# Designs tried in a protein design chat: VH-VL binders against q9c7g6. Part 4

Target 1, 215 residues: q9c7g6
Amino acid sequence: CASTESLTSLTQNNAAEIELKYLVSQHGWDVRRLNRDDEDEIRRVSLVQAEAFHIPLALFDDFFFMFFQAEVLSALLYKLKNSPPDRYACLVAEQTSETETLSSSSVVGVVDVTAQTESSVLRYFPGVEEYLYVSGLAVSKSQRRKKMASTLLKACDVLCYLWGFKLLALRAYEDDAAARNLYSNAGYSVVETDPLWTSTWIGRKRRVLMSKRFS

## First folded at step 5 (VH-VL)

Design k02 (framework fv_rilvegostomig_arm2)
Fold by ESMFold2-Fast, scan of step 5:
Structure k02 (fold): chain C 215 residues (1-215), chain A 117 residues (1-117), chain B 110 residues (1-110)
Amino acid sequence: as target 1 above (215 residues)
Amino acid sequence: QVQLVESGGGVVQPGRSLRLSCAASGFTFSDYGMHWVRQAPGKGLEWVAVIWYDGSNKYYADSVKGRFTISRDNSKNTLYLQMNSLRAEDTAVYYCARGGDYEFDYWGQGTTVTVSS
Amino acid sequence: QSVLTQPPSASGTPGQRVTISCSGSSSNIGSNYVNWYQQLPGTAPKLLIYSNNQRPSGVPDRFSGSQSGTSASLAISGLQSEDEADYFCAAWDDSLSGYVLGGGTQLTVL
């Protein structure tokens, strides 16, 4: 016979074990959830994303880069603190040859996965109440960047399954053939391209909504 | 996180010029179209101008064509509005706004321009 | 003068349904999506409705939009005191090659 408290502890231990394990190991890359207790890893993640998405400024670029990285870092910290563990994850990629499973200095790729309910996406999926949104995909310079990115996307698939979601969605720029090919090869299909009037009058760079559905 | 901060407003005499700035942060400025919208005291909103994400195209309201010039510096994350030949009718709070997913999804706090005496 | 026509004022009591109309032409509402913006006293406008009838995150479902022909409407169900504000409709105008807004409707909650 076992007590209710012992069964609860066992369940909690299994959840923690799942969180610490690699979600995917393929093509020389291991993908796992960010170690939220490792401040150096959190800083490393913010640096990888800031470097990938920063556009250099003409004057005081070092200052503005530091400011941009600080904004990326504060946003990451906010999401880690205020999101349930089954509604937000920051996934990190490292080489399989690592001897340490939680080495912050070995992180070379990042992607964010967030549970969302935006009507601009859900209107294309009648009967779906929630989806996981993939964003912030960033990789450090590497000869195997494309395989690392595809492995990060496979980890998103695993997370979608583990959390009980049926839909993954993301947006890519319409003119970014490399990104669109990467997502297409990962099983994503185009749902919608931004209307022509968004480039004509809104002046925004056009995007494509892509999705991947599970049974 | 997304922040737009206007500056450059003030009191100016008719026929003179003024330049407004809008400093953007918290997003990739060069991916978005940017707009200026104004509101005269106690009146409704009036759209003024748009500039495309790469600066390649611009549109203006008929009331400001030939007098106002919208521009941007993506390397400085800054939007500008050069206002020439100012008239009393140009007196308004000027907002910069981001052309987001289909609409103006973020607005600045506004800067006041008064054309007087 | 405004290109899009709205009533200058509207009023209701708490819990009531209020509708604000917006009338345009074939070159604006008849050809392009309608947006609605809410402006609380002393503040910058904020996006309330986009693409005729869609709500951004954080906007309560008691706000809804509709469009038919060259006209659009904003409906507010379960009216609350916090809804007292100016409401503006807006759309791109093909003939003007510019964005046009209504004159605004000042909503008073009695």
Scores: ipSAE 0.284, ipTM 0.664, lowest interface PAE 3.0, mean pLDDT 83

Design k03 (framework fv_rilvegostomig_arm2)
Fold by ESMFold2-Fast, scan of step 5:
Structure k03 (fold): chain C 215 residues (1-215), chain A 117 residues (1-117), chain B 110 residues (1-110)
Amino acid sequence: as target 1 above (215 residues)
Amino acid sequence: QVQLVESGGGVVQPGRSLRLSCAASGFTFSDYAMHWVRQAPGKGLEWVAVIWYDGSNKYYADSVKGRFTISRDNSKNTLYLQMNSLRAEDTAVYYCARGGDYEFDYWGQGTTVTVSS
Amino acid sequence: QSVLTQPPSASGTPGQRVTISCSGSSSNIGSNYVNWYQQLPGTAPKLLIYDNNQRPSGVPDRFSGSQSGTSASLAISGLQSEDEADYFCAAWDDSLSGYVLGGGTQLTVL
């Protein structure tokens, strides 16, 4: 019956989610999906990203930081509410509980992964209809920042496999050698672009498109 | 996510000055060129000015050269348009727009400037 | 007078294909990419087409763009009532060192 298939499908989905709760566990870091029902964790994620991407201001920095964090929080809540669970994920990194007795809401790293069909990326990949876009990679200050960032990127690889995508893409500033080296070490390669096709970016700080392919 | 909020519009007499502001959030403001585009009541869009990501280069429409000055404060994530010697034909809704991966990929809601006696 | 030339109005019925033209010169459309913007009544403009023929995420594939010489066109297939809006073309102009836009085309869905 159709009802039996539906029940089996739901049971399999729940079991898979439980089994794969921690997408990656390496170097003392556990990476999993953000718990959308945990308001404290959502706020923590917005703080981590706001701290990483906030540009300090000369006057009233505390006030502007609060505003920026609120905007980051609003954007996150919107994506969580309006995105299918297999098309968007916010991934969080926390210390392995056996190493330190931290709560599950003790998030110290974040990355977003979103299914996209932007022609600015797909024009370089004939035969590819969609890809996962990696963005918002942010880590709290710690002596193991590089290991945490690499673990978050490995979790993006796992989601790419689980969701059936063949392409991961991201953008990095041309002059950001640290970020470019991090992504290159994680298996990303710079995509060669037609110079004429990027002329519309006059006045913008230059970025490179990087990609990682899966069979 | 990306938000642009204009302010500073109002009613002003010909020959006076007005300064518009655009508060940016949800992206790294200092990486993007920023534009001002205006629309007179019942008319089409007219590009006004652009400023590069670092403030080093600026370009203006011929109709505003010498009267308007575009500027930005990357530490405050804010774009400005200083409008001097205002004329009746400057009456318009003024939009802040981002010059991102695609020109004018995000627009603000606009702020209304009315130049009348 | 450097404003790109668009017809002031266009119309169609639901399901029809409508084309909006944009005519320029060698210093703008002939040398630089064309973008198209949609403005629904009472709202701010929205990017519809960039780099002559590319669609941003969320824009239906029934919207398409093309460019030939100093002219560009926006095509809307399978016309729907929600497409009733003003459409503007835009391009950088090398001789003016600035962006130029068309006067806009008011599309009416009959």
Scores: ipSAE 0.013, ipTM 0.486, lowest interface PAE 7.3, mean pLDDT 82

Design k04 (framework fv_rilvegostomig_arm2)
Fold by ESMFold2-Fast, scan of step 5:
Structure k04 (fold): chain C 215 residues (1-215), chain A 117 residues (1-117), chain B 110 residues (1-110)
Amino acid sequence: as target 1 above (215 residues)
Amino acid sequence: QVQLVESGGGVVQPGRSLRLSCAASGFTFSDYYMHWVRQAPGKGLEWVAVIWYDGSNKYYADSVKGRFTISRDNSKNTLYLQMNSLRAEDTAVYYCARGGDYEFDYWGQGTTVTVSS
Amino acid sequence: QSVLTQPPSASGTPGQRVTISCSGSSSNIGSNYVNWYQQLPGTAPKLLIYDNNQRPSGVPDRFSGSQSGTSASLAISGLQSEDEADYFCAAWDDSLSGYVLGGGTQLTVL
């Protein structure tokens, strides 16, 4: 896992207390857990993810986007309400120079981390009983920095360490070279892909399972 | 076509000040981080400073902290470097460079600063 | 120390494969992506490799990069006379909160 304990041990009490709010600070990006008491931040997170994962439609796109964003918001609220604090986290990225005032506009990146026990993943990891699943990685359209996405992934490593998990897993489309390179550079390796016949039959693209293991 | 054009270089005495400019065109300037990188005669490259896309955050090399100030004017698509308390060691060609998904993806042609008594 | 370590010079003959090393620490190459820049005599530097091993449009596939631990390498296969240039590695340094670059490697094509 990430070197969070080493970083904390290198600071004085005052600085260590400040750092407890942030899982990772790198390349001018701070990553922390979503403030679930800030309704504006929850709405901002839902917007960032909806914008990143929305597939535009030729007709009625405004209507469908509003509906999609509402679904993203509902799913986020459900996870926040029904997940133990060491089994689910929504991580947000903000600029290091941002004021201490929590601002919904300061959140420009998001990723979800969820504890899972799905047999479709665990079949490839004998001896592993549960893993952290990384999903919903989204960066604001106005941000061009891959370093923000990398910092979010580094924060996932930190949570893996803090929560005592040994495996991080995610899925990426086989033809998405940019995403696969991002994950490979973060230490993930390809494990498995969806069967070709399934993709051909139902019109979905092939995905690859990628994983990162810790001792 | 991405273009970066530096200006403002010249000969200046030690302890004086100089202001460099970099005019950007061919891209949405306000979407990118911007850097200054310098190269002393016959030497390698040295990173000087970076400024975030909105001007909200800045970082400097230790060799220039407290003396140089990076700034930008997004309405004019221009990057600046204010250089105070200049030393002979600051003599170099100064490049502006664009930062983004990968740092220094486009560079200007450079402007020469000579600090001489 | 803020400067990454590269050999000051390297040489090869046309068609040969040459590699240029870049050594750093855990706070730079060990934690962050490595970029490589090519500087032809009398010109500004040009981005050659980004994110350890990616090529921007217009860079021939003869150029490749790799990173392992606190070190990185640039490989040039099928060496050509036009490759004679200075090569620099660069990475963000967490402890310095800034970018650090190697001293540069002057490649001569014999």
Scores: ipSAE 0.007, ipTM 0.509, lowest interface PAE 10.2, mean pLDDT 81

Design k05 (framework fv_rilvegostomig_arm2)
Fold by ESMFold2-Fast, scan of step 5:
Structure k05 (fold): chain C 215 residues (1-215), chain A 117 residues (1-117), chain B 110 residues (1-110)
Amino acid sequence: as target 1 above (215 residues)
Amino acid sequence: QVQLVESGGGVVQPGRSLRLSCAASGFTFSDYGMHWVRQAPGKGLEWVAVIWYDGSNKYYADSVKGRFTISRDNSKNTLYLQMNSLRAEDTAVYYCARGGDYYFDYWGQGTTVTVSS
Amino acid sequence: QSVLTQPPSASGTPGQRVTISCSGSSSNIGSNYVNWYQQLPGTAPKLLIYDNNQRPSGVPDRFSGSQSGTSASLAISGLQSEDEADYFCAAWDDSLSGYVLGGGTQLTVL
């Protein structure tokens, strides 16, 4: 027979387990891993990233936006299916709420973290065999946008610690002062700037490699 | 994820013109330099032209300089190659290629141009 | 004419190690990094090796590259029938101010 004490204990244990799933709760923002069993949350994440990275087209933009969002969604599903849970994570940010801490509709920020072994990064860090790469940082409009982005980056720090990695790395465009300032304020330092020949001959927009190291 | 799809190839007579297109998807087109690379039947690869991410600069192989014009429309995610005064030696499969961090990191499937007399 | 010199053909049997050479000069391989492209029959080229010896994500570790002086090599260990393809080396050339590619090596798996 079920008792009040048994039901209370189960509720407390479930609440503690849920609370431990949040990587960071700061400045009114809660950051956790994407719920891969929630199809609506996966779609919302793809929408937030697609809106942040989509460049409007002159004609049939609605059609091309749908196609771009579908590609973002396909890439996310591929990563979720083919990555071990301690080698890839999609992190989501939602505003702290009394009743909707698990609601997919409250997701307003996203960042991806992927374990990598690229020699172009590791050559600058003797003794490091792998690192976590931060990408796809996207935040919806909000008066606390900078605090949301900072909280997402702090969650990447926590994940780095939990997974036993010693290095976080990311890339930002050389001419993107806002992004570079955001990452510098989060503790990242410039390691490498794309070579001049890359912009001169290859024609690519120049970037900087930034990193944050832990003991 | 990243896809490049070429079109516009065909059979043309020497001295005529042809315009190739390359539709890009799966990445932020306006951040990357775009290239055309060709391959004559049974031969190796030959770089043809590049256009910078913003369209501000262009370079051409000496064999096509003055005859070919590379252009892009970032609002349509499309790369173009206008080919004028075509010669028999321009007969090739033309590939669209993305100028990434590590050279040509993605290629299209190609479109065939045959210059016949 | 190709600026980088490759043998026109190479062959091996399944399980063997095959090496494809690429010879250049001080203005290209001697001063700049080498990359390799694989072209399967009827398909577009694919980046196989960059910066002399680095592999893109998805390329098996049985493919490796090396560079010494004005020459480079692509090595394929544990050769498989699916490796039958054309292989091209490439590098920037300081004298020509251009990207140069080799003539290609047609690898046949016997």
Scores: ipSAE 0.306, ipTM 0.685, lowest interface PAE 2.7, mean pLDDT 83

Design k06 (framework fv_rilvegostomig_arm2)
Fold by ESMFold2-Fast, scan of step 5:
Structure k06 (fold): chain C 215 residues (1-215), chain A 117 residues (1-117), chain B 110 residues (1-110)
Amino acid sequence: as target 1 above (215 residues)
Amino acid sequence: QVQLVESGGGVVQPGRSLRLSCAASGFTFSDYGMHWVRQAPGKGLEWVAVIWYDGSNKYYADSVKGRFTISRDNSKNTLYLQMNSLRAEDTAVYYCARGEDYEFDYWGQGTTVTVSS
Amino acid sequence: QSVLTQPPSASGTPGQRVTISCSGSSSNIGSNYVNWYQQLPGTAPKLLIYDNNQRPSGVPDRFSGSQSGTSASLAISGLQSEDEADYFCAAWDDSLSGYVLGGGTQLTVL
């Protein structure tokens, strides 16, 4: 009987630990903060982002991809080293399972959240002194690509609440209808579109500033 | 045009093994998760298994777990289902289906597996 | 047993409105999008509705879906003879880590 009660206690403690680990668990996806002590997970994150943002080149593409991934990795390491834990987070998505094992190879989505005070954004929000900037949203190919991205964005909402911020902001290319639709569905609204003559050159893509406000 | 063509079905005795194949064309196979769904004669649909776009993750229905193995070869645009320790209850038409987010947006014509003695 | 519950049959006359219910739980319909599949006699299933209420290209607007809590419904207005088919609801189940489907509803057009 005592043995059975001991097992029940251990099970309850384990469940609480699992719950505290994840910021959001929705649509078959779990989102948590990157484990900065796991070098394999850091490398996996940089690979997911590099693959999402790399433009393939026929000749020497493997060489250029390798260098691009190294740049992404260096930027991630710099942010992890130089940012307070309540002003920067790298969030990772993994598929929901009953297994308690966290594996770097299970990470299939990433997003960065950074506290910022840029005047180019704050000028649109009188009374706001700082905001959380969402960037580097990358999802690996899977059967649930759109739901994974929305769950990552929901985790950004949770961090905004937990850290006491009232504004989330991000930028997307004007002609990226899929990204703009995703952000709109997540509650973001357009604030500003890059001026054609001051922000973009002929042939370059214009960007859209989008925001989500709380309270 | 998206096409999925299943093959490898047949009549087999209980306890034997069979491997199903699904040849995909008309889309970038390596971008999509793939599913197997079956339908017993005169009955409803039962989801069997899924494999992620890169083969890194797999999930199975409890009824086939430990007996069936889903796999893929992205270089050949082909999905596989290795069925071991076949039972009479596995008799069904097996459909290959493409996963888009949470839906099976394209289905193959199916291949029939009959387990009988 | 099917995890999602549907009536085994439904019937109507041409021009009538028919609804097919699908009942689940918090781990499937309550947390994930519902899809509906149409299976004409002797054919493979076809996606009819996705993301609770969205229609793929080529599906008439007389087919509509809805979801509330742990239940979903498929509505067919202006019923036609070619709608005679089996209809299945489906959703991902978080607790099972897999897709679950309803037992299917055989629609007869009288």
Scores: ipSAE 0.007, ipTM 0.489, lowest interface PAE 9.8, mean pLDDT 81

Design k07 (framework fv_rilvegostomig_arm2)
Fold by ESMFold2-Fast, scan of step 5:
Structure k07 (fold): chain C 215 residues (1-215), chain A 117 residues (1-117), chain B 110 residues (1-110)
Amino acid sequence: as target 1 above (215 residues)
Amino acid sequence: QVQLVESGGGVVQPGRSLRLSCAASGFTFSDYGMHWVRQAPGKGLEWVAVIWYDGSNKYYADSVKGRFTISRDNSKNTLYLQMNSLRAEDTAVYYCAREGDYWFDYWGQGTTVTVSS
Amino acid sequence: QSVLTQPPSASGTPGQRVTISCSGSSSNIGSNYVNWYQQLPGTAPKLLIYDNNQRPSGVPDRFSGSQSGTSASLAISGLQSEDEADYFCAAWDDSLSGYVLGGGTQLTVL
């Protein structure tokens, strides 16, 4: 008597199951939600973001980087614990792998998506009651490729659709042409710039509010 | 399948300019970052420059900053390296390489640049 | 001199395990992934290892990579005569805002 087991059938079932875990798989990049139960992955994400957004100091930089990374980690843990699963997500990008697809060590890109209701944004969108705010976009330095960042932003579009939101918003520094071009290429449009007096008397750089709207 | 073919090399005098080209085929050129890497006679490899898939970001080795310009024409599937103010130490075989998903995943055969009087 | 430091030469006999080291700093290997390239005599380089320890399709599993602190290593197990080549490590360097390569290691199979 011959076995009825089929390797082809098993392979197809595994592929379909894997695809259900990813929001986007394009251009050699797989984007999925952070695994809340994986401590190593949470630490990896905080490191990627801390490295991207840390401004080195002349003295004691290693000490201050350690504290900055700890603050990033603490904020991430707080969001994961205290946010409903359909109002906050940390998205991670990893290279498509032939042998192992869901390794925390392979995470090389990150973006945060948070539901918000701030009037400073909503005043520009009559009839919109809430929006998804995109922040913390970070790509590992050895993987500096706009295609990864674009794939992460496309995953934000998917979440916007899945969660029933009609608006994505983010802020970028006015003088950061690279970031602004990335967001414009992803379909975002400039809405508003921080007032000059704010950047002048409190030392803040001017930022632009950018948005992408869905029906 | 993936093929990169460099051209434009030759013998040139110090202080002159030369433009290298790299013709790409077998993949969607506009989806990939591209690099130039050189190798002086009997020496190791030296990275020269990179350009992102849409041309929006460029980085250069300190040895060529201000003298070399990397560019691309996605409509022609072609990468360029404009080399100005050439010096004897720029003498090398110049390779173009695709960044893709895995860094320098495919390389061309190279084109030779000799800077001599 | 190269930013990343490799021994200029290495040697082994068929079947032996050889290791090629690559030393850098916190701004390159200490903060970024390491790739390794193989260059056979008279040919263009080929990607051998990416992201510290990953192999592209077609690279035998006897080639492996590792990274610790500011150093990386390429290990070749079961050394074969066709492994005789130059090997280069590479990484992004934060301080230079560019990619850096090692000086290369010429591997001789005795």
Scores: ipSAE 0.000, ipTM 0.400, lowest interface PAE 17.1, mean pLDDT 79

Design k09 (framework fv_rilvegostomig_arm2)
Fold by ESMFold2-Fast, scan of step 5:
Structure k09 (fold): chain C 215 residues (1-215), chain A 118 residues (1-118), chain B 110 residues (1-110)
Amino acid sequence: as target 1 above (215 residues)
Amino acid sequence: QVQLVESGGGVVQPGRSLRLSCAASGFTFSDYGMHWVRQAPGKGLEWVAVIWYDGSNKYYADSVKGRFTISRDNSKNTLYLQMNSLRAEDTAVYYCARGGDYEGFDYWGQGTTVTVSS
Amino acid sequence: QSVLTQPPSASGTPGQRVTISCSGSSSNIGSNYVNWYQQLPGTAPKLLIYDNNQRPSGVPDRFSGSQSGTSASLAISGLQSEDEADYFCAAWDDSLSGYVLGGGTQLTVL
């Protein structure tokens, strides 16, 4: 039967994902990889990131937010479809629970980790051929942001080790003291500030490159 | 991931005006400088204008100064190019492009065609 | 007219190395970084090289850039048929307060 064959295929896929374990569990937060087969979880992740990066509008904000969330969702689906499982991960944070089974709606934090070989980063790290880039860090406004964000960053450290990478890199806005302090407390060090002339010619808001190395 | 979609092109007579739009998605639009670059049929690329991430500064190619105005609406993730006093020499495909973390254009749209003809 | 000077055409056979030159002045290449763009037939341009010699993610190491004085060059080693495209150099120009580009080089893979 077609139905039985479909169920068998799903069972085999679940066996391939048998390593759906928590990467980090601390401070009341559990961090794991996004379940790409859970459409509700994918939509929840896009909502968390959209809410974190959305700038409210005076008119028709609900309409524009829905459109922005759809774009975030589209980008996430593209990365999940087109990235090798050891070259890209979307990590999710959920609150540790003692009794109730957690659902996709329990996801309250997200971060993306992508393998990259950008020379603009590698030129500062002789002997390093590739690194993991941390981006899209988003935490639900209702949660304990500092502890959850730190736990997500620690999960990035775990993936860096498990995938055999020696370098984690990220960029933070020069004027964002809160983000820079968060990353500094997580072990990241400023490598380089975008030159003033780069912002002048490109028109980009200034950022600093931060990195974390381990052997 | 990053997507830029231009619109507003068409056929217009010399001396008339046209407004181009570029809808951006897949990144935080308000963090990036945005550019317009054009390409006449069978010719090379020509940079037209740039606008900074917050709209505070703008630069134009000499060929369009005083006629074209670049603007943006960060609340709508949209870039605009207002083209006044159009000339036959303005006939081109107009590309929207993002200014990267370094000198240059890291992502481009597919372009919109502007034909100035009598 | 183009502010930066490139040869209008270049050619090579598969597996060979080809070099495309770009000549400017002290106000552009002599004081600012050079970018290179690849435009496949019928498509929008794509960033190939930035900051004179840096590659974006996804660009093969067969592509390399260099800069000396007021000139820059793009080198393509191990030439492949899919490299057949137009190549453009670009740089900010201090005297014009704007970007300037070369006229483009049409690369033919024989």
Scores: ipSAE 0.271, ipTM 0.701, lowest interface PAE 2.9, mean pLDDT 83

Design k10 (framework fv_rilvegostomig_arm2)
Fold by ESMFold2-Fast, scan of step 5:
Structure k10 (fold): chain C 215 residues (1-215), chain A 117 residues (1-117), chain B 110 residues (1-110)
Amino acid sequence: as target 1 above (215 residues)
Amino acid sequence: QVQLVESGGGVVQPGRSLRLSCAASGFTFSDYGMHWVRQAPGKGLEWVAVIWYDGSNKYYADSVKGRFTISRDNSKNTLYLQMNSLRAEDTAVYYCARGGDYEFDYWGQGTTVTVSS
Amino acid sequence: QSVLTQPPSASGTPGQRVTISCSGSSSNIGSYYVNWYQQLPGTAPKLLIYDNNQRPSGVPDRFSGSQSGTSASLAISGLQSEDEADYFCAAWDDSLSGYVLGGGTQLTVL
């Protein structure tokens, strides 16, 4: 279970500010929804995620990175086109600015939030019919990771409240202590760790399912 | 989007060798265990081999142990199956598959291997 | 020959309920989760059921799985013509240190 207290004040924001509305401003970071009308921002987001999740290849890395970034871009465009606005959001983080509110070049962090109904998650939460799944958390190498990432996760809390969901869920690798500590500090608790016997034959990196529940 | 594309199949004589490849895209290849599964013409599915995400562990079906070698190159996002001492009974469509949580969550389209004299 | 035993064929008419059995031992179904795969003619297999009775997104609720002791079953309610396919059960086997699949059941919709 996690806090919902500080989110209530955001529900009464002025409609005139919708396009420029910030979900969270904390530690020098502003988090808002991706501006889907800004092609440069969409490309910037795909670059930030591609750089964060790219594993360098020994041969022709330039070409493989180009293809990987194109795949990330295609997936983002598909989600933006085919998802209802209250069931999917791409959130972007930028440095707090006193004079410039929006700039595609200032986007340095990203996270995706998607409404899901997967039984592999819901089996642990009797009475819950759907949840928001947090994924694709990425921050630019040139920026401070932990405070920006924490602010992005706080923005996910805000969306959970605004959309009327009661559960946030995510998966992290068991051996990724930094990520697990980040999520734990953001209020997530381990729900399940992959059983040893199942990982033996599947051969995958072991993961933990983590959740944050709002009453 | 997750894609797995097999290649390297063909017609080969008994006792010879073939090397199959599976090119992966749309996900972080080095986080997943990878599998080979085969299907003889008109028959059921037979699991062949698995390789762990980092290449540190491998398991094989008894029918191929000692003849087939599974390997991966995480720097090339590619899975391999080296098939030596091929027999007529190895004739099948070979699928590469990604190990999900408890199952094979994505499969390639398959590549055909025919061992004939 | 498969380690897990399935009937080679099954049939039904549209709207009926069909059940496909899968029989194993304590080293596989008795100890580990059962998965089911559907293979439409000319295509690669697709995951249909995992963890004995869980459905992936996109799989209709008329498909269900169950497991008891060393056996498992796939049930298809409200049978439709597009369900005509081969169905395979699968589980890890600790005595073989390998993933084992059934021989497959060819389902015909009459």
Scores: ipSAE 0.299, ipTM 0.689, lowest interface PAE 2.8, mean pLDDT 83

